# Designs tried in a protein design chat: VHH binders against FYVE, RhoGEF and PH domain-containing protein tag-77 (tag-77). Part 1

All scores and structures are predictions.

Target 1, 198 residues: FYVE, RhoGEF and PH domain-containing protein tag-77 (tag-77), of Caenorhabditis elegans (x5lx76r375to572)
Amino acid sequence: KLHYAAVEFLKVQNNYVQYLKEMAVLYPEYMERFGKRVGRDLLASHNGHENVVLQIKKIMVQILPIHEMLLKEIDKVCSNWDSRYPNMSKTIGTFADFLKCCQPFLDNKADFLNKLLQLRNEDKEFDEATYMFETEVFKRGKKGAVIQQLDQVHQNFMRYKLLMLRYSEYLIDDCDEKEKAQEAIQKLENVTQAVNQK
Structure headers, positions and changes below count from the first letter of each chain, unless a header shows other numbers; antibody chains aren't numbered by Kabat.
F, E and O stand for the ipSAE by ESMFold2-Fast, ESMFold2 and OpenDDE, each averaged over both directions (binder to target, target to binder). V2 = 0.75 x the mean of E and O + 0.25 x the DockQ between their complexes.
Where letters were taken out, [cut] stands.
Atom coordinates printed by the task and the answers are left out, and those that the model quotes come from them; centres of patches stay.

## First folded at step 1 (VHH)

Design a01 (framework vhh_7b18_3)
Fold by ESMFold2-Fast, scan of step 1:
Structure a01 (fold): chain B 198 residues (1-198), chain A 120 residues (1-120)
Amino acid sequence: as target 1 above (198 residues)
Amino acid sequence: QVQLVETGGGLVQPGGSLRLSCAASGFTFSSYAMGWARQVPGKGLEWVSYIYSGGSTEYQDSVKGRFTISRDNAKSTVYLQMNSLKPEDTAVYYCARGYEPTIWDTFDYWGQGTQVTVSS
């Protein structure tokens, strides 16, 4: 049903914003609190290099507000839904260009992964704190390990196109919304190409 | 302090209706998703319904078309209107605050619960 396809956007966006909050706020905060308990700053800089958790936080804090705005707009579409006048495509199309905000994260993802793996191998208190964060915070959201979840930024980017394709399939041929859906899909494709070229 | 206080539970005949209310305090109510879950005797906890901060709603399949969740942000209250009640709906009903944004079956604060008994 068309309305259920629209609601899938809400579920996906809700889950993604939760993930961004975990990386921008909850993970750094948990590491800070754990460090205070064990009498050591687990997020300290070393040789002038900022801790990877704080590097990730810096980027995620910039991405989060954009996705919170998108979530609110998707929620408005769903809460005012009328299958006679479907209108998800304008919202997704409008935000497509803003999805490029994830570029700094994608550019640094491999470096972040390597640094997190190194810290977890060399610093057992850091590793324990991260494992406890994964157990106490992520299990409530049914999420995997922090390292495995770094792919969520790229995967979420790809999900919008798949959701739009599914949404478009339930639209009546020759309606205005079907044309707008195709335009939004094209915009998402163009943004994906631009992100991958950099 | 976050507080959630449920009212409206009771005994009702099959086919009857009941309205549950949950008064919230200690947080910016309009910014959070709210939901209802129930504990069926002899079974585990199951979510019933969810309402996002913007008003979108979701329902467990067995209650679709019979239950309606709604909210009044001015009163910091969430409601569950239960129609066409069945004996299988007998449970303790809990009001819960979602960590917004959140998955509809995950909550961070719970009320004490209110008993709903559907009996012939």
Scores: ipSAE 0.000, ipTM 0.134, lowest interface PAE 15.4, mean pLDDT 81

Design a02 (framework vhh_7b18_3)
Fold by ESMFold2-Fast, scan of step 1:
Structure a02 (fold): chain B 198 residues (1-198), chain A 123 residues (1-123)
Amino acid sequence: as target 1 above (198 residues)
Amino acid sequence: QVQLVETGGGLVQPGGSLRLSCAASGFTFSDYAMGWARQVPGKGLEWVSYISSGGSTEYQDSVKGRFTISRDNAKSTVYLQMNSLKPEDTAVYYCAKSPEELWDYLYGSFDYWGQGTQVTVSS
């Protein structure tokens, strides 16, 4: 049971890294190619401001490497798993502080959502291109629009805590790892609260 | 066949309490995580609370300290105790079953949902 709980971290982190790649790379590239086909730059500046898709991209490309590194570390834990010496808590605890890298996105999330909704309402080609992108991405079995997917950054903080709580639940009482798990959970709580204050 | 049936909704005054129940059938209840989600009029679905197969709980920030999720495996039932209710808690509340893999559930994917129960908080 414990090993399965540890593997859940790997699955969640793989999904989140894929989401970050979709927003950092795939979505902007799709919009650029779609724009080329329809003879318009769908990512052009609006009202003197950079297009919201590119604003989101700039932030996502900053946080992606941190999450790719976390994915690699989680994969090492899972690949070398030994239930006699569980060791997921050190990896999660070590990276907890670096999760603050998403603060710029969270600070601007409401603005990004409003700008994206406005752009989709005012530009029919942009709306069509976004819908087509969503359709192709959903081959992965994901249920959600780009607007709903923007919630993934905040939801990911909640996932780490939930995963740690579930992992801790399967540890034997009074083992060293259970103490480390509680420390990691507290660290995640502190980071989540600090991020949510803005 | 998997079935989730919510009960316990109703009208309550601000500051009051309400307890929702979800009776589950058609699967091995104790093996699955369960959750509650709600839909506020005019808004999309939002996650409220989660309880693992082993009893670990998690809550949306706006309900922490006010709502308590619990389960009774012998009765195949999930509960949501709602205290200090606010007008903004007015919504249709849905019971949901996790898929076999936790990441599907946390990614906003549920394999089964109940019909929902209306909770209205007003004077």
Scores: ipSAE 0.000, ipTM 0.219, lowest interface PAE 11.8, mean pLDDT 80

Design a03 (framework vhh_7b18_3)
Fold by ESMFold2-Fast, scan of step 1:
Structure a03 (fold): chain B 198 residues (1-198), chain A 121 residues (1-121)
Amino acid sequence: as target 1 above (198 residues)
Amino acid sequence: QVQLVETGGGLVQPGGSLRLSCAASGFTFSSYAMGWARQVPGKGLEWVSYIYSGGSTEYQDSVKGRFTISRDNAKSTVYLQMNSLKPEDTAVYYCARETYYDFWSGYFDYWGQGTQVTVSS
């Protein structure tokens, strides 16, 4: 059971990295290609401000490398797994502080949501292109909704804590790893509190 | 359009071996974790093995040491090498692709048609 709990981190992190790539690369690229097809730049400035898709992209390209590094470290733990010496907690604990890289996105999430909703309401071609992108993502087994995808950054914080709690439950009481797991959970709680207080 | 096509099933005697293949199309194969599940008569569906996009593998306890999952990204194919087969391994074997919808609710979103494996003497 313990090894299965550890491997769940790998699956969750792999899915999250794919999501970040979709928001950082694929969505902007899709909008550019769709714009060329309809003869208009769908990512042009809106009301004198940079397009919200590009604002989101700028933040996501900063977050992506950190999560790619975490994915590599989680994969290393799982590939060298030995249930006699469980060691996921050090990896999660070490990266907990780096998860604050999502802070600029979370600070601006409500603004990004409002700007996306406004742009989709005011620009029919932008709305149609976004819907088509969501449809293409859905065909490949992803949820696809861009607005729902904005929630993934916050939901990912919650997933790490839940995964660590589950992992900790499978550890025997009074082992060193359980103490390290509690420390990692505390660090994740501190990051969540810091984010939620803004 | 996502398609998964299993081959390699058949009748084999206890202690024998079979290799199952699953040919995938309609998605970027190398980006997805793949797995095998089986439907045992009277028991229902149970997972057998996973292979993650990075190559890490996981096995159900009853098949550890006997089954090996592998993948060939150039051919968009996942394999299940089954050794030391037992009558209890008799089942329809399904190839499946990782789900994106909810990792809590289930691990696979697309399934193949299945291939019958019968272990009897």
Scores: ipSAE 0.000, ipTM 0.098, lowest interface PAE 17.3, mean pLDDT 80

Design a04 (framework vhh_7b18_3)
Fold by ESMFold2-Fast, scan of step 1:
Structure a04 (fold): chain B 198 residues (1-198), chain A 121 residues (1-121)
Amino acid sequence: as target 1 above (198 residues)
Amino acid sequence: QVQLVETGGGLVQPGGSLRLSCAASGFTFDDYAMGWARQVPGKGLEWVSYISSGGSTEYQDSVKGRFTISRDNAKSTVYLQMNSLKPEDTAVYYCARDSTIEWLGDAFDIWGQGTQVTVSS
């Protein structure tokens, strides 16, 4: 059970890194390629304001490397797993403070959502390209709606805490790892409390 | 063989009702959260509703109060009751199995082939 709890971290982190790559790389690239086909730049500035897709990309590019590093460290824990000496808590605890890197996205999420909705309503080619991108993501067995996926950043905080709570439940009460797990859970709680949730 | 099969789609007038069913096979149905998503012509995929393995439900704002998701674990089936249908509800509706943590609305790993719902005046 304990080993399966540790493996769940790897699965969740792989999915989140894929989501960040979709927003940072794949979606902007898809829009550029579609724009070339229809003979216009779908990511052009409007009235001197940068396109919302590029605004989101700039923030996601900053978040992605932190989560790629975390994925690598979680993979090391899982690859060298020994249930007699569980060791996931140090990895999660060490990265907890770095999860604040999502703060710029959370501060601007409502604005990004409104701008993306407005652009889809006003620009038929932009809307069509976004729809086609979502369809490609859907065919690969992933949730494809760009707008709905903007909540993934908020949900990710809850995922780490839930995974740590489940992991901790399978640990023996008197082991050192249980104390480290409680410390990691407290750090995750502190980060969540510090983050602007509006 | 893991499979999801949707039925119950069709043509309905505005204000009408439809009940979609999704029959699951090839996995332990009770262990998974299930959801419904829709693909609107000219728009992307849109999540509609979610039901956890324990029966907790969530809805997209535009369908809240009109749609009801439910499940019958004995029959390995999830349902979507759609009331007060509007032209904007016209879409292909897909049943999906949640691939990750229960109730956290993550990526779905198994999808059905979809069923067409047309709301026409």
Scores: ipSAE 0.000, ipTM 0.172, lowest interface PAE 12.8, mean pLDDT 79

Design a05 (framework vhh_7b18_3)
Fold by ESMFold2-Fast, scan of step 1:
Order: sequence, then C-alpha cells, then structure tokens
Structure a05 (fold): chain B 198 residues (1-198), chain A 119 residues (1-119)
Amino acid sequence: as target 1 above (198 residues)
Amino acid sequence: QVQLVETGGGLVQPGGSLRLSCAASGFTFSDYYMGWARQVPGKGLEWVSYINSGGSTEYQDSVKGRFTISRDNAKSTVYLQMNSLKPEDTAVYYCATDEGWELLPFDYWGQGTQVTVSS
C-alpha cells in the first residue's frame, strides 16, 4: 500500500496543475472567444483597472511552472518506484521551499473573490460566459467552478501534509526515508502555519 | 456525492472535554482516510488528527495525549474525543476525507462545528 500512497501524490499534483492551467489559460481564452461571439470584450478594463480574470491569470502563470516541475519530479519517483527503496520525501520537502512564490496569490485571494463576485453580479454576459465555461470543464471530468476553486492553492498544503503522513505510516520504523518524511512533514506544516497565521 | 456532517461542538471551560462526531455518506467509508482539521477565528486551516482505513492514527504535536480519533465503519462515523481542553483549542473543527479533497473542495469539510474554550 506504500506504492499506492506514493501514486496519490501524482494524482493530486496532476489535478492541481490542470486547475492552474484552467485559470492561467483556458478560462481567459474562453472568455475572449465568448466575447467575440457576442460582439463585446468581456475582459475589458473598467475605470482604468485590469479585469480580475486577467489579474488572476497573471498570478497563475507565475506559479504554474513550479507545480509543473513538481509534477515531473513526482512522476519520476512513481515511474521508477521500488518499495524496497522509497524516495518520495526529498521531492516533497524540496517543493515546500518554493512556497513564497505562491504568496502573491494568497495575498490577493480575497480581493480576487470579491471582484469576481461583483463582476458576475453586474455583467450578465460575463456571468453567462463563466457558467458556460464551468459547464464545459465539468463535461471533461474536471472541477470548473471558478469561485469555488480559488481556495485550491491553500487547500493544496493540507493535502500534501496528509499524503506525507499516510506515506510515512507505511515505512518501516528507523529507516532513513522515515526520517526524511518527518523533515518534509515539518516543512509542510511550517509553510501551512506561516500562510494561515498572517 | 460525498457528505460530511459534524456535531458535538460547544462551550467548555479549560480542562474540560468534548466529543465531536462526523457522519459520512456518499463513499465507501471503510476504504478512506478520515481526519479532523481546525480553523482558528480569522486564520487558516490546521490539521489536528487522521485515522487510516486500518485504524492507525496520527496527531499534531500540540494535541498528542489529549485528543483521540476513532472510527466506526459500521456507522460510517469518525469521532474526535478532546480532553484537557485549552483556550488555544478554540476553533471551528472540520471533518475531512481524502476523496473529497481533490474533487469537492467546499463540500468535503462540511459545515464545521464551533469549539470554544473559555473560563
């Protein structure tokens, strides 16, 4: 079951990268295409301020490469898996050191949520286009609820820590990997505490 | 789909005890990890404890020896027995499962149950 625990990291990371691509690429592109069909730019600036969808895109494009890198590293661990020599902990521990690159999203999350809610309330075509985007994402078997998904960045830290705890549990006592797993868990906890306390 | 309903929160004095319950439905409960997380008012989430399908448990250092997580697979329910409560334990407590974390970000934590520890 140790191998299953390791594979769950791959599943979680793949889903998160897909979410980041939705916000960085697919959602802005869909809104642009929908706007062309209805003869209006749904992503236009208002009162000199950039549209919230484009603000979110700008931030997501910055964090996406980090998570694509982590996905490749997790995939390598799983593809070369040998339960006699488990080795997921170094990869996860190294990822924790990049948390600060995600801080700009967390700092602006409440503002993005408020602006997106306001825009959906005030602009019926924008709301309809967003709903249709969400419907297309759901049809592809992916989570597409834009507002609901804004919490994914924060929730990811909780998921990785619990996956590491599960993984560590299946390691034999007093092995090197179990010590490395505890170090990775501590790094993830420190990251979660720092994000939550401020 | 996945549903989690927490109960058992309330007001208690320091040193007191509370037992939280989480009734689960919509998945094969016995195959899944179950856990408790808490949110201090105005701050983010902190994990508290988990229990695996086999009944093995893990706890955050600050609650070790005071809290006990358990499960009843026949009732699809997970429990958190909280003893020797401290003011620092004041938080909204959420039940969680690994199946929900990936696909149901808002539903998987349930409503939460408020625990207030004050004199």
Scores: ipSAE 0.000, ipTM 0.157, lowest interface PAE 14.8, mean pLDDT 78

Design a06 (framework vhh_7b18_3)
Fold by ESMFold2-Fast, scan of step 1:
Structure a06 (fold): chain B 198 residues (1-198), chain A 123 residues (1-123)
Amino acid sequence: as target 1 above (198 residues)
Amino acid sequence: QVQLVETGGGLVQPGGSLRLSCAASGFTFSSYAMGWARQVPGKGLEWVSYIYSGGDTEYQDSVKGRFTISRDNAKSTVYLQMNSLKPEDTAVYYCAADLTPYWDYEPSEYDYWGQGTQVTVSS
């Protein structure tokens, strides 16, 4: 069961990296391609203001590499897994401070949501293209609602602590890994508190 | 290293059945869509079937109702059940992994391809 808890990190991280790729790469690219087909730039600036999709992209491209690196390290842990020598805590603990990279997105999340809703209301082609993108994502067995998914950055941050708590519960009380797990949980808690102070 | 290994091809009579299997390794199988494409003599490479990571499936019109794609994530394997085979189904069948954007599932845009397995439908 301990191995199942470790593999849960891999699944959660793969899903989150996919979400970040959707927001950083796939959604902007889809909007650009859709715009070319309808003969209009759907990502154009409005009244001197950069399009919200591109604003979100700028932040997501900074977050994505950190999570791709974390995914690679979690994959190494799982690929070399031995329940006699569990070792997930060092990986999560090492990356905990780097998770603050999501702060710029969280600081602007409400503004991004409002701008995206406004743009969808004011630009029917943009709204249609976004709906079609969501439909393609849904066909792939993923959540396709761009607006509903904006909270995934914050939710994923909270998820690491829950995963570490579950992982720690399957460790025996007197093993070295349990102490390291508690240290990693404390680091995640400190980062979560720092991020939530705004 | 990413590897896709197809098995199950062979010679069958018209109206017969074959089940193709593709064993995948070197990537997180459950997170990606998989497909089957075939190289038909004289017609080039054509897409046959596609299975999304969530299990939804799509089929080329010429194989609808006759072919069924499925996956077993625990075994990292994708299957193609081929029923009511026709001489026109004679081809080399390729398994492919799709790591491209959701809207780009053309066969030539798959990221990884297997070596292929020959299917011959003939009396």
Scores: ipSAE 0.000, ipTM 0.129, lowest interface PAE 14.3, mean pLDDT 80

Design a07 (framework vhh_7b18_3)
Fold by ESMFold2-Fast, scan of step 1:
Structure a07 (fold): chain B 198 residues (1-198), chain A 120 residues (1-120)
Amino acid sequence: as target 1 above (198 residues)
Amino acid sequence: QVQLVETGGGLVQPGGSLRLSCAASGFTFSNYAMGWARQVPGKGLEWVSYIYSGGSTEYQDSVKGRFTISRDNAKSTVYLQMNSLKPEDTAVYYCARGYKSWLTYHFDYWGQGTQVTVSS
């Protein structure tokens, strides 16, 4: 059903914004507060190397506002929905190019994973704090593992095309929105190809 | 497979001291936080103290300054040193393996409990 396909965009985007907020804001804050309790800065630099949590934060704070804006626009589409005049395609098409904002994270993902695993192995208090943060996320009905959640950036990027394909399937042939949906799908494909290359 | 065995409870007069011990088995002790909770007669279970895998400690306000939690990773044992005991400290004390949430303390495995009675 067309309206349900549109509402699925809102649900997916809401979940992704919450994930980005966890990585950009909540995880660093948790580590800072835990550090205050144990009397040590768990996010401190060592030998001039910036802490990996802060490296991830720097990238995520650039990504988060773009996705918060997209969430607001999707919400407007859904709140003013009229199946006679479907209009999700313009919103997704307009934001397709901005989805490249995840490229710096994808370029550094392997390095971030390696640094996070090393830090957890070498620093028992950092490991404990990360475990406790993961437990809080799990308690709220989410998967919880910081390392596993790093895949959400790549996975979410791929979800938009799938959502647009399903949305397009419910549109009547030869309507204006179907043509706009095909344009948005093509833009998403182009961005996906660009991101998957160097 | 996880087992926690408490010892050291008993009868003591107000102002006295007791040391509780908890021997853990069935998991990698050094990777887990450990804590103590107590069941006061006619009241619910309440958290007493917590020690993180890294050695940092936390205490319930009512026991702060009187109780000290510590651990020995080589022996897979956690301890609770209780000083200046009061009649209201009378309870069954449980050793627990657990984690701390943002607002609360959570435990996933519990010992059998050891009775502490503070009476004149």
Scores: ipSAE 0.000, ipTM 0.127, lowest interface PAE 16.8, mean pLDDT 80

Design a08 (framework vhh_7b18_3)
Fold by ESMFold2-Fast, scan of step 1:
Structure a08 (fold): chain B 198 residues (1-198), chain A 121 residues (1-121)
Amino acid sequence: as target 1 above (198 residues)
Amino acid sequence: QVQLVETGGGLVQPGGSLRLSCAASGFTFSDYWMGWARQVPGKGLEWVSYISSGGSTEYQDSVKGRFTISRDNAKSTVYLQMNSLKPEDTAVYYCAKGTSEYLDFLYEDYWGQGTQVTVSS
């Protein structure tokens, strides 16, 4: 059970890094290529304001490297796993402070959501291109719509705490790792509360 | 090991009804949100409905009043009762496991093979 709990971190983090890549790179590229085919720039500025897809891209590009680093560290823990000496808590605890890198996105999330929904409602070619992109994401074995990806940045914070709680439940009482897990959980709670207050 | 097995799909005429079932294993079912999503040809993936651990339900606007989600914690099964089916409901329907607090399709890649629903005209 413990090993499966640890591997769940790897699965969740790999999935999240892939979705960050989709928002930072694949979605903007898809919209640019679709625009070229229909003879129109789907990512053009309107009234001097940058397109919401490009605004999201700029923030996601900043978040992605931190989560790629976390993924590599989680992968090292899982690849060298020994249930006699569990060691996930230090990795998660160490990276907890870096999770604040999503603050600029969270500060603008409601605005991004509203702008994306408005753009999809008002621009049918943009809406069609987005649906086609979502279909390609699904064909690659990933689930979820572009709008759901926006919510996932916030949900990712809560997910680490839930994963640590499950991991801690499988540890024996009074072991060194269980104490470290409780410390990591408290640190995640503090960071999550600080982020949610802004 | 989380497993979700969907059943109950099939071919039905417009205005007909189907009941989908999802048998879950590998986790404490009663603690988690459960939901249904569908892959609609040409539209991509859409969420349909979810039910909280406490039994609160939510529906996509296009299915409100026609679909009902329910759960049986003793059987670790979630259901989707689909009434007044329309051609637009034609899709592969997937069961999804969420968290204890919400349905999180992107982080919980605990989806079965799905079950095909075809509404013929």
Scores: ipSAE 0.000, ipTM 0.171, lowest interface PAE 12.1, mean pLDDT 79

Design a09 (framework vhh_7b18_3)
Fold by ESMFold2-Fast, scan of step 1:
Structure a09 (fold): chain B 198 residues (1-198), chain A 120 residues (1-120)
Amino acid sequence: as target 1 above (198 residues)
Amino acid sequence: QVQLVETGGGLVQPGGSLRLSCAASGFTVSSNYMGWARQVPGKGLEWVSYIYSGGSTEYQDSVKGRFTISRDNAKSTVYLQMNSLKPEDTAVYYCARPLEDYWNELFDYWGQGTQVTVSS
């Protein structure tokens, strides 16, 4: 079931790229259009500070291209898959250091969560627009709860190590790929420690 | 091209009924989430009802038991049957289609709206 483990990387990465697009493009766009319908800018600055949706967007726009590249590389591995020559570890290992691109989001996650929750409590139209966005995303079979989904950045970051561990378990002992998998797992662990330490 | 056209609004007395229609073109109504929203004079936009591709429906608490959303797949039309109308139901009613494609900037589509006025 080695092939299954490899394909799971593709599924996870596709889902994460979709989530990044939701936060970088679709959610701010939906809020802007909804604001036009109600005659109000739902993304206006608050107390001289940029709206939290736009703050999140700025970071997500920086993260998205890296994950789109990773998705393309994982897709190449899966499309040319041969269980006799497994090769997922090189791709994951190469991108491990680039996963630090999520650090600015993780550093500000608690603040973003608090600001988004406050804005939803204080602005009924903002809350209604967000709920409608979430409902549309949910209808398409995707998890759409914006506040709950803020954990996706941290969860996805942690998923690569889990995926690599499962992948490694299906490799035969003493093969070259298993050694490369352990190297990739170590790189992911080092990145995780660096991110958690700040 | 996606287009939504709302009709059926008008003046009605409290306790009366109206049926709103949303004629859709450029997409398959039966395979899409569709909804009705309303703009109350002097207030923001609020969702009224949803109908999912599988036929499941949801209603805002203030309209539950009074409003019924339905669709006719052959006519590509969504309906909102409004019974026991109250003065607070006075609003411009809009038909909406959800975002479809994350690779393309496909927008929600709002029609011109149809005015519903509940007064004696």
Scores: ipSAE 0.000, ipTM 0.108, lowest interface PAE 13.7, mean pLDDT 78

Design a10 (framework vhh_7b18_3)
Fold by ESMFold2-Fast, scan of step 1:
Structure a10 (fold): chain B 198 residues (1-198), chain A 122 residues (1-122)
Amino acid sequence: as target 1 above (198 residues)
Amino acid sequence: QVQLVETGGGLVQPGGSLRLSCAASGFTFSSYEMGWARQVPGKGLEWVSYIYSGGSTEYQDSVKGRFTISRDNAKSTVYLQMNSLKPEDTAVYYCAKHSVYDLWGSYAFDIWGQGTQVTVSS
C-alpha cells in the first residue's frame, strides 16, 4: 500500500504538468492557429491591455519548470522504491516552499476568470475557438472547460497535503520517515496558511 | 537515423504468454519515456503501458496484473511481458517513444515502430 501511495504522487504530478503545458503552450498556440484560419488575431491586445490568454501563459511558463523538476524528483523516488526505506518525504518537504510559485496566479485568478468570461461573451470567434480547443482536449481523454481548469492550480496545491497524509498513514510508527513525513506535512500546512492569509 | 524495431509477436492460445521486445537506435534511449500501444485492424488505437525514464510504470486497466513493461537502458530495449493472454488482446502492438511535454496527453507518442502482430485464438 505504501508504494501505491508514493506512485499516486507521480500520477497527480504528471497530470498537473500536462495541465500547465496546456495553459502555457497548447491553448495559446491553438488560438493563434485558429485566428490565422479566420483572418484575425484572437490574442491581440485591446485598448492597451494584454489578452488574458497571454497573461495566463506568462504566469504558467514561470510555474511549469518548478513542477517539471518536482515530477522528475518524484519519478526518481518511485523508480528506486524500497518499502523498507521509504523516502518520499524529503522530496515533498524540499519542494514545499517552491510551491509558492503559484501565488501570482492565485492572486490574479479572479481577475483572469472575469476577463476570460468577458472575452467569451463579447467575442464570438474567441468563444468558438476556445470551445473547439476544449473539444480537442476532451477527445484526448482530458476533462474540464478552460474556466473550470483555472481551479486546477489551487486544487493541485491542496492535493499535496492530502497525498502526504495518505502516505504517512501507511508508514510504520516510530520510523525515521514518519517523522520526516510529519515535517513535510507541517511545511505544506504553513504554505497553505501563508496563501490563505493573503 | 531514429528507429524502433519490434519483435516477439506471434500466435498463442488463451492463457498463454508472449514477450515483446523493442530495439531502439538513433537517440539517447535512457533519457526518454517509452510505451506500448495496440490496435485491431479497422479499430481504434489503445494505449497499453508506459514506462518513465526513471523506471516507474503505468498500465491500462484491462491489462493490469497480466502485462509487465520493463526497459534495459544498456541495450536500448523496452520489453512487454504478456501473461494470461485473452482473445481480446489480439492486436498489432506498437512500440513508441513518448514526449511528455510536447504531446497532447501523457500517453501520446512522437516516434512509432512498424508494429508486431499478436494473435490469441482458441
Scores: ipSAE 0.000, ipTM 0.149, lowest interface PAE 13.1, mean pLDDT 80

